# VH-VL binders against o27280: the designs that were tried, part 205

Target 1, 266 residues: o27280
Amino acid sequence: MDSMNVPEVLEIKRIVEESESVKTFIFSWDFRREVRPGQFVMVWDFRDEKPMSVSLIDPVRSEIGISIRRVGEFTDRVHGLSEGDLLGIRGPYGRGFELMGRDILLVGGGIGMAPLAALADEATARGMRVDALVAARTADELLFLDRLEAAGVNISTCTDDGSCGFKGFAHERLLTLEENHDMAAVCGPEPMMFQVMRILDERDVPAQLSLERYMKCAVGICGQCCLDDTGFRVCAEGPVFWSQELSRVREFGRYRRDPAGRRVPW

## First folded at step 9 (VH-VL)

Design M18 (framework fv_cemiplimab)
Fold by ESMFold2-Fast, scan of step 9:
Structure M18 (fold): chain C 266 residues (1-266), chain A 118 residues (1-118), chain B 107 residues (1-107)
Amino acid sequence: as target 1 above (266 residues)
Amino acid sequence: EVQLLESGGVLVQPGGSLRLSCAASGFTFSDYGMTWVRQAPGKGLEWVSGISDSGEWTYFADSVKGRFTISRDNSKNTLYLQMNSLKGEDTAVYYCTRGDYSYPFDYWGQGTLVTVSS
Amino acid sequence: DIQMTQSPSSLSASVGDSITITCRASQSISNYLNWYQQKPGKAPNLLIYAASTLQSGVPSRFSGSGSGTDFTLTIRTLQPEDFATYYCQQSYSTPYTFGPGTVVDFR
């Protein structure tokens, strides 16, 4: 496909407030352009363009949803928009999650639950049993609990402050949960994902992890999306990787690349 | 050049509270996880707490969990450690370090001494 | 928690000597092992990360090796500025734990 594609201008059909800091923007979508859970799109507000994970995929209603957390000037501007306003969308980009087996575990931290919510919808539609561990700093920052419950997902929560569910971190909670899963999908901050990956490796559960921090290069050309030991480019080959792929990458959770392409400690 | 400057270390009574600050310069603070490491007089290094680049994720050693809170202000390039219910065992030089996601703590401040004694 | 041990706890050496320090983890940590140097009255400095990768600016006389549970730091042709305490640290899982340190004293 043509790497010089331009954003399509789409009308915001509906906005769902997921929390004080997170909104899902819903657009009509032509599913001749297939979208899979784990893929991202570039969102353009006619000033700046940023990568955002697809959090809702609904071919029956011909809709996609994009969940956006308020973290800076771009996201503050987008959060100020209303139904009927316009955004530019291009994509989807990246490698999505693969489903295998019958029983799966989802481990999400903060906004990392966004791509996992889309995956949960697909897995439950296929008749799979889905357990989700949803982690956040506080109860108010837990995302998609009502949507996951409505889909029939078995939910466990943990918060750093103990305001909902287990008091502690995702990996600490995971140690107290059952071990019988055919695969796992993990999305959240790299330290959380690293700790979770190690536990899943010990349990012989194959895991897929989404490295969303590296989506900053938009179309996979910027060099900052390159993983050191294997040469993977997150925009071209990710953002989703199997744990056995990441176990060979010495930079996972350790260091990044600067604008000149040199390895530096993160 | 990368610089980390800790402040706030003083003598505190047992059961008291203290807030440490670390002023960062010479790098894009919001791109890095940050960590506090302490060292009791004449003893080795002990990891205390870490915080993600956004401040969304925090980690604590069991010895301080529930008593200490780590936070950051990316607009001010400043890392904080709020210490409550201080014990004699918390007496140490507290170092601010760059690193949590990178795991190696590649830059360290000079440390600030906290003494907990009556 | 992962416990880290170092040996020896101290050693005496002369300028020009080659020395080795060992670090052992209570469970496998793959290559998630870092080495730090601390001089008296100073903050620690990172020497090596990922068991064997030399930090930028660190002299090539320092090298690291090992994987799993057993790791070694080697300093060849010891210089006056190398008399310090050396710490290993695992970054495999929280809590991140340090070894007790090895003091390298002037003989």
Scores: ipSAE 0.000, ipTM 0.431, lowest interface PAE 13.5, mean pLDDT 83

Design M19 (framework fv_cemiplimab)
Fold by ESMFold2-Fast, scan of step 9:
Structure M19 (fold): chain C 266 residues (1-266), chain A 118 residues (1-118), chain B 107 residues (1-107)
Amino acid sequence: as target 1 above (266 residues)
Amino acid sequence: EVQLLESGGVLVQPGGSLRLSCAASGFTFSDYGMTWVRQAPGKGLEWVSGISGEGEWTYFADSVKGRFTISRDNSKNTLYLQMNSLKGEDTAVYYCTRGDYSYPFDYWGQGTLVTVSS
Amino acid sequence: DIQMTQSPSSLSASVGDSITITCRASQSISNYLNWYQQKPGKAPNLLIYAASTLQSGVPSRFSGSGSGTDFTLTIRTLQPEDFATYYCQQSYSTPYTFGPGTVVDFR
């Protein structure tokens, strides 16, 4: 609706430092605009606007949180802000995760743990058993471990360099974990998600995957953001897709496109 | 079952042209990128060319760029390699494989021998 | 182009031996590395993809490891059907490049 499309200027209520490169910005939120895990908002610093996944949803305190990794000029400026400073927020946008069954597996890589942390809160509140596989390049890049532990989540970790938990990639660690999940939710680099999806498909575990890279299309003209072979627009139909939908997309996990439309490997 | 059957390999004079075909069965052809890989007698494997599932994107090794073209006919489940301006160095067994830009070549045909000689 | 090297170029082994083959990339390719087996007179067969994931139907005696630039293929308790040439291949960027191959033959 129109109210969702107009940026509301909100005060940064609290900032949580998740790591040297990641901060969570917390705002008061009017829950008459419902927000679900897996949805995103547009964050406006009065110069540029970027999509960010919602990482905290707290109706009791009337708060949302947005976790932002420092990767460029926009995120550098936002990281320079303090409690009391203002940002424009509009949304939420996109389709969020759906929960089913009693036992859920979360597989997150890097900043991809942000939307999964919000999902973990909802799943735990519903009485589900939650297992989380948290993957990163190094121990310092593992995110939300304390928050997941506080929520009662059973945590497994892996790092590429072996600095915490299993030494290796998420899909390698997943092969050593017990089966017995009613569903899975996956968010992280697309090559990781592709490998994880293959394993979950073999185990007959229905999986939902978040295509966060496509959310950047929402900065421009959303009608130009679509998946090959399906015609899905991530800002309207995603960013969360079932594995059955993604198995038909030849781009998934294999390549992306540069500004000239050329295929670039991950 | 997945099957790939190459055909078209023959003796050709240097500077000549030849078209190879690969008939695919046992899977939804248009869902997969396809690749040609060659192997000169007694030598290792060399990637030649790849094509996306719908034929929108094609890729070539520098050694064949400008001389070879890759195409597919999804209505016939067939992959093609058109080879022009053939050189002695193009002598090889040519394999048709299922796989694209970033995926392993999980199924291979038996290969078809191309000999370029006077 | 990404250059791939393999070591050794050949090795002789007996049935029951455990062998390792190494593969190096000229630049980091993350885990985008595949291993193929080629038996004499036959087409290659995919053994391992994503550096360490066994292809369906491949015996568990085969394993792969590594990331970045350095990778290994290990065959435990070598069987007669394992005498073949083994190739690594990077799938990180085009042109896709294969290693020169390692010939595993009878001692």
Scores: ipSAE 0.000, ipTM 0.382, lowest interface PAE 16.8, mean pLDDT 83

Design M2 (framework fv_cemiplimab)
Fold by ESMFold2-Fast, scan of step 9:
Formats: sequence, structure tokens, C-alpha cells
Structure M2 (fold): chain C 266 residues (1-266), chain A 118 residues (1-118), chain B 107 residues (1-107)
Amino acid sequence: as target 1 above (266 residues)
Amino acid sequence: EVQLLESGGVLVQPGGSLRLSCAASGFTFSDYWMTWVRQAPGKGLEWVSGISGSGEWTYFADSVKGRFTISRDNSKNTLYLQMNSLKGEDTAVYYCTRGDYSYPFDYWGQGTLVTVSS
Amino acid sequence: DIQMTQSPSSLSASVGDSITITCRASQSISNYLNWYQQKPGKAPNLLIYAASTLQSGVPSRFSGSGSGTDFTLTIRTLQPEDFATYYCQQSYSTPYTFGPGTVVDFR
């Protein structure tokens, strides 16, 4: 069987506190299993298994990082772990982002900034000019600002409450930003991504969007990740999709899927 | 048959508070974004607020940010608008609408009149 | 915020006339433009969405056109029930803004 389909038990090498609710868990990684920005792994705590985006890819140090927000029982247990503790990792899974052009825009909301942080590292290493719009409800929920700054990224922030940067939503801020980009990558809540996609389409900027919450099938063998109307399976054909594909999907921005595959509204 | 029925509009003094309700029937309420749109007497339409099907996402017009709160109870098929620190300029008929995300408001209630005056 | 303007603010017409109403956005909104009709004392009704798509049940004498910043609503062979106020609305970005309205009344 493909080794990606068997969990490897890894030691937590380091934990970075990103915010009150977000931690990045860093593991030594054997890059015989190549990892690309935009891909996810299944994290197994020996009781439950959940999909998580890869937020750090460092072949020089032979490390990957996985950023996890505390939102329920599984993530609460994982947040209780310490350096030296063990987790099972399967993967990577899914299609990653594709870089093109010289100037790129990243638009991230909340934890959606995690896969974009990995992409920013790769883009800057390739000599690309990177502009990042980092959005959150409050200043305390803005993620990876120091890491992006260290990488040479041009950062704009916005918060719903105005506690940092532009007061308002990501798409409102985007309307005031310079429009000269060769591509964009977007990750965050689907309503935010839908509004951002429309603006980028109007500007003729090709965009790639990541549908993180649909990553439920470790091996892509179940139809629960199937998108409405188009029949796409996120774990097999995503999680990264081009904007032209998502504009045809009636579920995008309206519905999500729970672990049982039930349709639930935003 | 889709029906939306607003209630709660009354005369309120400036600085007061009021909660409007909208009872929905004839569709799966939790599957739809819902919005409030208001219209001052003899004036045009103004979008006030929107809420996602789950209630997790909310948006507000600048004129009401910090004063109004939108919420919903999907078990009761009911949409709410909590209005605080009311001003004379908030006097309007308030319409409950079924909104599609970034698409038209395809069904509207009859409206409920809120008058803010001494 | 995206500002919406309509022209004319009012228009007088007779039954059987063909009329046009224009709507302009302060910036490009692609085809994310809707038209609503409001009769006196009633709630608005959706006529057209996505600039040119007729809502189910709306008579074919109504049509919409345009993209980007400039849009038009046309009513062919005006009927007595068409005397109303018409509003355009952009659904491109929040806050969703309406035009100030065009009153269509008897000549």
C-alpha cells in the first residue's frame, strides 16, 4: 500500500504558541514523502483522526509544522500535549498551490493563513514579490505576521473590530489595495473567499482557493467530500481549486460538510 | 409557500432599545442567509444587516455597526434584529428578506414600522 | 462602499409606452446587479438578477442589460400594474447598496 496511507508515529519536536487558540506543532519529517503548500495531513491522537493543513515546510531542517486551532474535543486534547509527546501523521493528501508569475497576492482569514504561510515561504525563496492581506475578527487572531515579515512579505492587515490595520472585512480592504498581481491564493472562511474571488475575477487575476473544512477523507475513497453541482471530491481533486471552478459550485459560500458528510449551512 | 412575517415595530424614544422578530415558513430556514432591509417613510431602500444560515457570519451597514445585532434561532425558524441606542434616523419600515449570498433578496416580508420619536 | 445612482429619479409614461431606467455603479461590479419593483404600500419584489436574468414569474416585457458600471432596465409595452418605484442593487460586495429609486407614474 502507499506509505502515505499508514500513520507514522512522530515525536512533537517543538510547539509554537501562535495565539491564545492556535499552536503550531513541529515534527521531523522524512522528505521521501514530499509535501507542498496547500496539502493536508491526517493527525491521529490514538483515539480520533482529523485533517490539518501543513503550515511549515522546511527541507533544510527536515521539519514540517501543523497549525491547529482549539475548537473541540480532539483539538483540545492535542493542545494539551507537550514537546516529546507522540502523534500519528498520515499523508500528505490533496493538490497543493501552483505558483506562477512574479507578483502574487495572498489573502488569508484566521487559521486559513496557515497553508498560505507555507506558500509565502516557497514564493519568497523563489524570488517572487509577495503581498499578503491578513484578516481576522480581532488583532489577537491575526496569525503569522512576524513570520511573514521575516520572509520579506509586504503585509496588509484588517480586523472586523478595527483593532489592527483596516477596520472592516478582507474584501473591503482588497478593494483599496493595488491590483497588479499575476496570481492570488486565498484561504479562509468560504463567505470571505467568495467575495474575494469576485473581486479577483473582475481584475482578471487568476486565483486558487483552499477548501480546508472539506478535508475529511484520508485516502479519497468516500464521496463525502463531493461538491454540489460539479461532483468534485475535495480530498481527491482539491483542497485547492481555481476560481473558475468554484464559481460554478452552488455550495461554495453557502454550505459545508460535517464529518458524516451532512450538509450544514455557514 | 415561502412566508416571512415581521413583528415588534413600535414607537420608541431616542436612546431606547427594541428587538424585531421575523417568523419564517415554507422553506428550510437554516439553509439560507437572511437579511434586514429598511426604508424610511417616503425614502429608498437601505440594507441593514445579514446573517449566514448557521448564524456564524454577520455583516452590518456602517450606519448601524456597534448599535444593532442580528441573530437567529433555527429551531424556531426565527430571525432577530436587536436595536440599541436608537436614533430618529432609524425610523423606518424594517423588512425581513431571504438573501442568497451575493445574490438577490428573493422573498420579502410585509415589514414592521419602527418609529423613533419623543 | 460602492455608490449606486439611478436616472431618472422620476419618469411619466402612458400605458403601452416602452421605458428605460439606468443605473450606475461607482466602480465595476461585473454583472452582480439586481432590479426590484415596489408598489405603493407593498414590499419590494425581485424582477431581475445577474443584470439580465428574469426572476421566475416575471413578465417577459421586463429586460435588463449591462455590465461593469452601467446598467439598464427596460419595460416594453407598459401595463397599468407597472406604475411603481424601481430600485437597482449591487450584490458584488458588502454592504449591499441600493440605488435611490426611479418613480414611474402616469403621464
Scores: ipSAE 0.007, ipTM 0.507, lowest interface PAE 10.2, mean pLDDT 84

Design M20 (framework fv_cemiplimab)
Fold by ESMFold2-Fast, scan of step 9:
Structure M20 (fold): chain C 266 residues (1-266), chain A 118 residues (1-118), chain B 107 residues (1-107)
Amino acid sequence: as target 1 above (266 residues)
Amino acid sequence: EVQLLESGGVLVQPGGSLRLSCAASGFTFSDYGMTWVRQAPGKGLEWVSGISGYGEWTYFADSVKGRFTISRDNSKNTLYLQMNSLKGEDTAVYYCTRGDYSYPFDYWGQGTLVTVSS
Amino acid sequence: DIQMTQSPSSLSASVGDSITITCRASQSISNYLNWYQQKPGKAPNLLIYAASTLQSGVPSRFSGSGSGTDFTLTIRTLQPEDFATYYCQQSYSTPYTFGPGTVVDFR
C-alpha cells in the first residue's frame, strides 16, 4: 500500500491530441487513491520515469488524464504509444491547489495550462466564476481552449508573436484586465509566473503558483527539488505554493537546475 | 423532479442481515455517484458508504467496513446497501443521497428506519 | 480521519436576529465544505457547497465563508422556518465526515 510505492501498470484508454506537440493520455483510476488538481504522478515507460501533472480528474467516469509535451527522448517514446498500450503510473504526489471565494483567475503558459485545466473543471463544477488567461509563444502552443470554452470559462489569450489574441506576454495582457478576483492560480515558465505574481500582489489577489523541477526520486529526498531559501521540496511541500511563500525564495524566477543539480539561467 | 425513495428498514435481531434499496428517478442515474448517510435516534449525521456512477469504486466508513456492501443496478435506477452482522449501534434512519467526491449531497430521500434489537 | 467540530452546539434566537455558526476541520480541507439544514422529522437539505456557494433555491440571507480549517455559516434576519439543526461536512477525503450539528431553537 503506501509503504511500498511501486508503479501500477495501466492501459492507455484514450489519447487526445491537444496540439502538434501535446497529447493527453487517459487512464481508468481507482479514486480510493484520491487526486486533486495541482498534484502530479510519476509516469514510467519501462525505461525512464518523469513527473507529470494531472490534467483531467473525472470521478464520474473513473478516469484521470495526463498531458505530455514532446521535448526529449522520454516524451518522444511516450508520444509514439497508442490506445491499448501500457504505462506505469505511481502517485499522486505533492500539494494541490486550494480554492477560495467565488471568482477565480487562472493564468497558464504553454503546458502549464494542464494542471489549471483540471482546476477549472473543479471550480466550474462548484459554481465558481472562472476567468482564464492562456498564454503561449505562438497560437499553436495555446492549449485547452476548447475544453475551457465547453466548461463555461471566460477566456483571454495572448501570444508573444501576436499570432492569436493579444500580442505580448501574460503579465502585459493581465495589466489590460481590470477585473478583481478572490484568488488566482498560476502555472507556466518561472519568469512569467514571477511577473504575474507581482501584479496580483499589487491588486491584493492571493495567488497560488505551481513550481515543477527536475527530480531523481519522487518519494525520496532529492536535492534538485529543494528550494534554497526556505528548504522546500517541490515533491513534498509543493508543487503548489502561495505567492507569499515564493516571494521568499531566491531561486524563483532567476535560475533553474539541470539533472546534476547545477544552476542554469532561465 | 429528482426523487430518491428508500425502503427495507425493519426491526432485525443483532447478528442479522438486511438489504436496503433506494429507487431513483428524475435524472440520469449512471451519471452520479450515490451515498448512504445514517442518523441514530437523537444523534447527528454519519457518512456510511459511497459508490461511483458505474459501480467501479466503493467506499466505506471504518465502523461498517467488512460488514456492509454497497451496490447499484443502473438498468433499474436502484442503489442497494447490504448490511451483515448487524449491531445495536447500527440502529438509525438510513438516507440515500445523490453525490460523491465530485458532487455535494444535493438530494436526499426521506429515509428508512433500521432498528437492531432483541 | 478528518474530524469536524461545530460551535456552538446549540443557540436560542428570535425571529429577525442574525446568527453565526462556526465549523473547524482537524486539517486543511481547502474549500471542500458543505452546509446542511435539517428540520425535525425531515431529511437534510443542502444549503451551501464549496464553502461559500449558495445552493439553487436557498434564500440569500444564508451565507458561508472560510477556507482551510475555519468556516462560518451566517443567517441574517432569521425567519421562523430557519429554526433547525445545521451540519457542516467535509468532502475533501473519504471517509466524509460531518460536524456534530448546531441546534437553532426558539428563544
Scores: ipSAE 0.000, ipTM 0.379, lowest interface PAE 19.0, mean pLDDT 82

Design M21 (framework fv_cemiplimab)
Fold by ESMFold2-Fast, scan of step 9:
Structure M21 (fold): chain C 266 residues (1-266), chain A 118 residues (1-118), chain B 107 residues (1-107)
Amino acid sequence: as target 1 above (266 residues)
Amino acid sequence: EVQLLESGGVLVQPGGSLRLSCAASGFTFSDYGMTWVRQAPGKGLEWVSGISGWGEWTYFADSVKGRFTISRDNSKNTLYLQMNSLKGEDTAVYYCTRGDYSYPFDYWGQGTLVTVSS
Amino acid sequence: DIQMTQSPSSLSASVGDSITITCRASQSISNYLNWYQQKPGKAPNLLIYAASTLQSGVPSRFSGSGSGTDFTLTIRTLQPEDFATYYCQQSYSTPYTFGPGTVVDFR
């Protein structure tokens, strides 16, 4: 259709192993097609196409990175690729994060740290103070800690099992953090995001939340991208939403939609 | 319409184990998180544990962490509470409820009485 | 943990009275506050969620208000079936906590 709707076949320049289950695939990118933190691309392995958040945006090197967790057949195939192999990339799509103020809080769970890592890079480059709360079930599932530290981010960690940092969930750790922020950005499992949103709403901290849902279309109206109560279409109107926009959605935090449009609990 | 039926409550000796069940009907079970709430004789309500719709997230009150586990079988529309190392203070009516972090506890079963006594 | 307190612990009322029950949270919980009614020997039932939203099927004589730390449940024109114990519950953060309950007895 236009250049954003046509996949471009790109060579994998570099692969970074973030953990045993997560890899970042790095490609040359023509920044005449602007890409912002919080946006996603469609990744095509010449059999299936899946949406993936952009986790690295580097205009100086003319590169983007896409972080992929191994969770099924498509991601297993992509994880089997090597430097020099080809993937189709289409996009970017969706509404990205907006930065405001001087002090920001990032709250990420698992692979949800991927789009937040890109946001952290942009925020620190703009001279903002960035605090990140990085949450996972176990220490080996904490992502991007070295990259965040290199960017000058102030990091707090928590794990459900206590293997690194605070023992407990992200929202429990957040309750022990007293610093005020001009805004927050949140990405991770919907149950985590729902709990965090409530706390930030009470503190009058404007928050942007990124919904990681199954998406079937790259642009336009798509039933699989639709939220039940409000009719918001994640691929067209998201994936990033302000917390006030999500407070009325009965679907948020309760269930998601699979590729067939069925409601599947988190 | 919506029905929740608890079972399994009996007299158990201290240090013993017991598994409670909750049979759900009248709604799509896997679309909802589920919760156990207990009430000791003559006392108020105490939240015990919660589980998300597919069991990917579980939550526990500090008083039961490490002793109780919550699970579900969506193919049978059944919620479970496995209770180990039971103490006298665990004596209570245990209620199965529909709801979790994102939804109020809008339907409750009739409760099942667990008595921990020698 | 977020601690919930209710006042009064008990009250005596007559049919036709209007009564108010107060619930206080140890920290701000926005509007994430639910009210439950429990009749003797029976399971609790949900009356109000999100501080002020009436559950379907609950009579309009029940109303809730408040935000932050202070919340109230009001029952206008008390009916015989309203004599029960009432509990508030915060749904803001786990562990979820209930108030100690308010017993509404016949005068």
Scores: ipSAE 0.006, ipTM 0.453, lowest interface PAE 12.2, mean pLDDT 83

Design M22 (framework fv_cemiplimab)
Fold by ESMFold2-Fast, scan of step 9:
Structure M22 (fold): chain C 266 residues (1-266), chain A 118 residues (1-118), chain B 107 residues (1-107)
Amino acid sequence: as target 1 above (266 residues)
Amino acid sequence: EVQLLESGGVLVQPGGSLRLSCAASGFTFSDYGMTWVRQAPGKGLEWVSGISGSDEWTYFADSVKGRFTISRDNSKNTLYLQMNSLKGEDTAVYYCTRGDYSYPFDYWGQGTLVTVSS
Amino acid sequence: DIQMTQSPSSLSASVGDSITITCRASQSISNYLNWYQQKPGKAPNLLIYAASTLQSGVPSRFSGSGSGTDFTLTIRTLQPEDFATYYCQQSYSTPYTFGPGTVVDFR
């Protein structure tokens, strides 16, 4: 109640069209306020405020990027903006990814590739070997492939409909990949993340998973961000969780919650 | 409290089609994934297909992939299994269960017998 | 597909005995294993999930253990109502597979 965060009004410096439905909005950022891959910001269009993952972190150019998928009224309005227009940004919030070891596997589904793209940049800058499994329903929903390739990432793709790469789900593709990794990071639909987590647990690969789909509050006060069995507040204790933390959460991969807190299956 | 009631099992000829239904009551149907499991006479249990509560995710056993379709109508609390190109090996009692790819099958209906024979 | 094997295929026991049923997976499945009981002419019932977690309402004489490839179901102080067939099932990956079952006969 006593703590308040004030949004900064920032000019849209550049817009990158990632796909027909996804754009990355780039802003100048003062890196005296650190931002880490896996963290999110609240984006304010002067009418509504929504949480969005940070998808680009570039201290050299003093820029951050926020990738937004067109899914409703708020995102439709934001997609209508142009370079030079203004948005309110507050944050960053949440626990970011931790990097360890020499090799990392990224497994991303749809817009879940956004925070993983930022992580890929940090991992490659540290000299890690980065393998990415990029999954989507169709080829048009595969995101950041050019950016990952430019960063030197080894890319595998899969689509549910077989329109690009392996025909099938991310976990089915993962079963055909036998390389060992020191860690993994996973972001996408919870059913995908649940299946991937089980495989990584068996391979003894420590994994971090991002639960951004549940974010409803910036400061972790809202009950809608609470996970069933553990009482985690996604925006305060997440959105990034280790697989060991999620293996005991009854709702993970099974159902989500609507605005009233009711259980809704994936 | 939780009840699952299968219906639709009959004798069909090889190559025929049949739709099974499962009426659910005693819980919020849309909050749970649902699964079909079958058991051939005198044999063990075989997982057939699963569907998420949102209809977003469906899964099939290799033996039925391409021939069977799973669907649900959350407004009617009903699960369906559309079976096409039926074979003798599809002869079994078909059980409707609450649970999906990520949850154990904690409640089962009494089953409906499908016989595929000439 | 992950193949599940159960041992023994059948066993005979007296009321009051303790029995153990073994389930083996063709590859590691961590703790993603469930146990079901099926009585003659009836639908199966869930006994245990996540290898060792007892389903609500199931008597404490039932217990499960194991991880990876080897799992056991133990029934202590066998009761008349335990006359049934028991199935293990892996929930690690689709297609989900059941063991062939173990028939428990009282004799």
Scores: ipSAE 0.006, ipTM 0.436, lowest interface PAE 13.2, mean pLDDT 83

Design M23 (framework fv_cemiplimab)
Fold by ESMFold2-Fast, scan of step 9:
Structure M23 (fold): chain C 266 residues (1-266), chain A 118 residues (1-118), chain B 107 residues (1-107)
Amino acid sequence: as target 1 above (266 residues)
Amino acid sequence: EVQLLESGGVLVQPGGSLRLSCAASGFTFSDYGMTWVRQAPGKGLEWVSGISGSSEWTYFADSVKGRFTISRDNSKNTLYLQMNSLKGEDTAVYYCTRGDYSYPFDYWGQGTLVTVSS
Amino acid sequence: DIQMTQSPSSLSASVGDSITITCRASQSISNYLNWYQQKPGKAPNLLIYAASTLQSGVPSRFSGSGSGTDFTLTIRTLQPEDFATYYCQQSYSTPYTFGPGTVVDFR
């Protein structure tokens, strides 16, 4: 079935303002199309289509949420929409996070907390102990703290400028946290994820990292989401990768691809 | 052939300012993070500052934070170090290196000597 | 900050000798340890990265080993050009700290 490759026009049921630059758009969802944390959908505003991670999965209310940061023309238009307006949604796509063991560390930077918030909900519902390190440039960019607290997550924060919590980068804060975990999940800017991965590797903590890359189509034939040196495609084999897979990719943490497939440094 | 050439090192009075440059050639400059490392006369190596390929990420040693600024012009293949409020302890040979958090410092320039003295 | 120490601070050796230099980190840095060589009046040169991987063009008489906190650089069959100062450097986290150096002199 190719149902997931055809956009379904859905009404925006509710909009939550997460910050000055981030909103979560909530839609009724038919859970006969299962959605797992770490998967993404294509959001279509009837002009352009962009991949967005699913940040809320609520089968009880039959709702999904998609958190969108305002960074360009497409996202600016979507931010201008109101409850009752329509968007095209297709998916879900990609490999979601896998949970193992009794405890998990989440490390998120900025909007990277969106897929990790959905994962935190599932991990806590499964009875796992969840520790989250939430990182951002400034206090205003820390996301989902209230939602994580409500879910029973043990939260540590850091900001580059010191406006909230530890002053410094996620990996610097992680070095001061000595607890062992059965696994970790990481999502944020690639330079942050690279540094965090190295520390988790030293601690023998298996980690899953989510790569959010530009993509115009949701099938693996599109080379725009391909990682250098390994041939992995975010939409076909990701966006979630195990740390042992990413350690072989020279591109990871150094540069990304633009819409034409050209290298763009971090 | 990878080449890095520093320039700008001179004698400066305490409290003065100086800008160092590093001209890079032989590789795609924007694909690499760059770093400044210094060495005081007769002493060891000290990491000073680093910058990512895009300039999005910059890092500084505590001894220079707030006084030094690192920048780059990828269209001119040039790395810069703006040094303000110079102190006697900033006297050193300053080396430009290719490399950052993701890559070892695999190529070094010949260095440029900065002397801070009355 | 991660502190790096080296031992010995200096050593005297003859051409043909085998020498060992030790580097210790104040906390575990996995294998994120680099070794540099600096000859008098010249810029440093990368010898080894990731604790044991030789940089292209570096002679096989140089070898590195170790993980965690304890690392070793070994130079077998010393050549005249090997008399230099050697520095270890952790690349695990910023600030990237160097050891104080080990001076290898003629006996």
Scores: ipSAE 0.006, ipTM 0.478, lowest interface PAE 11.1, mean pLDDT 84

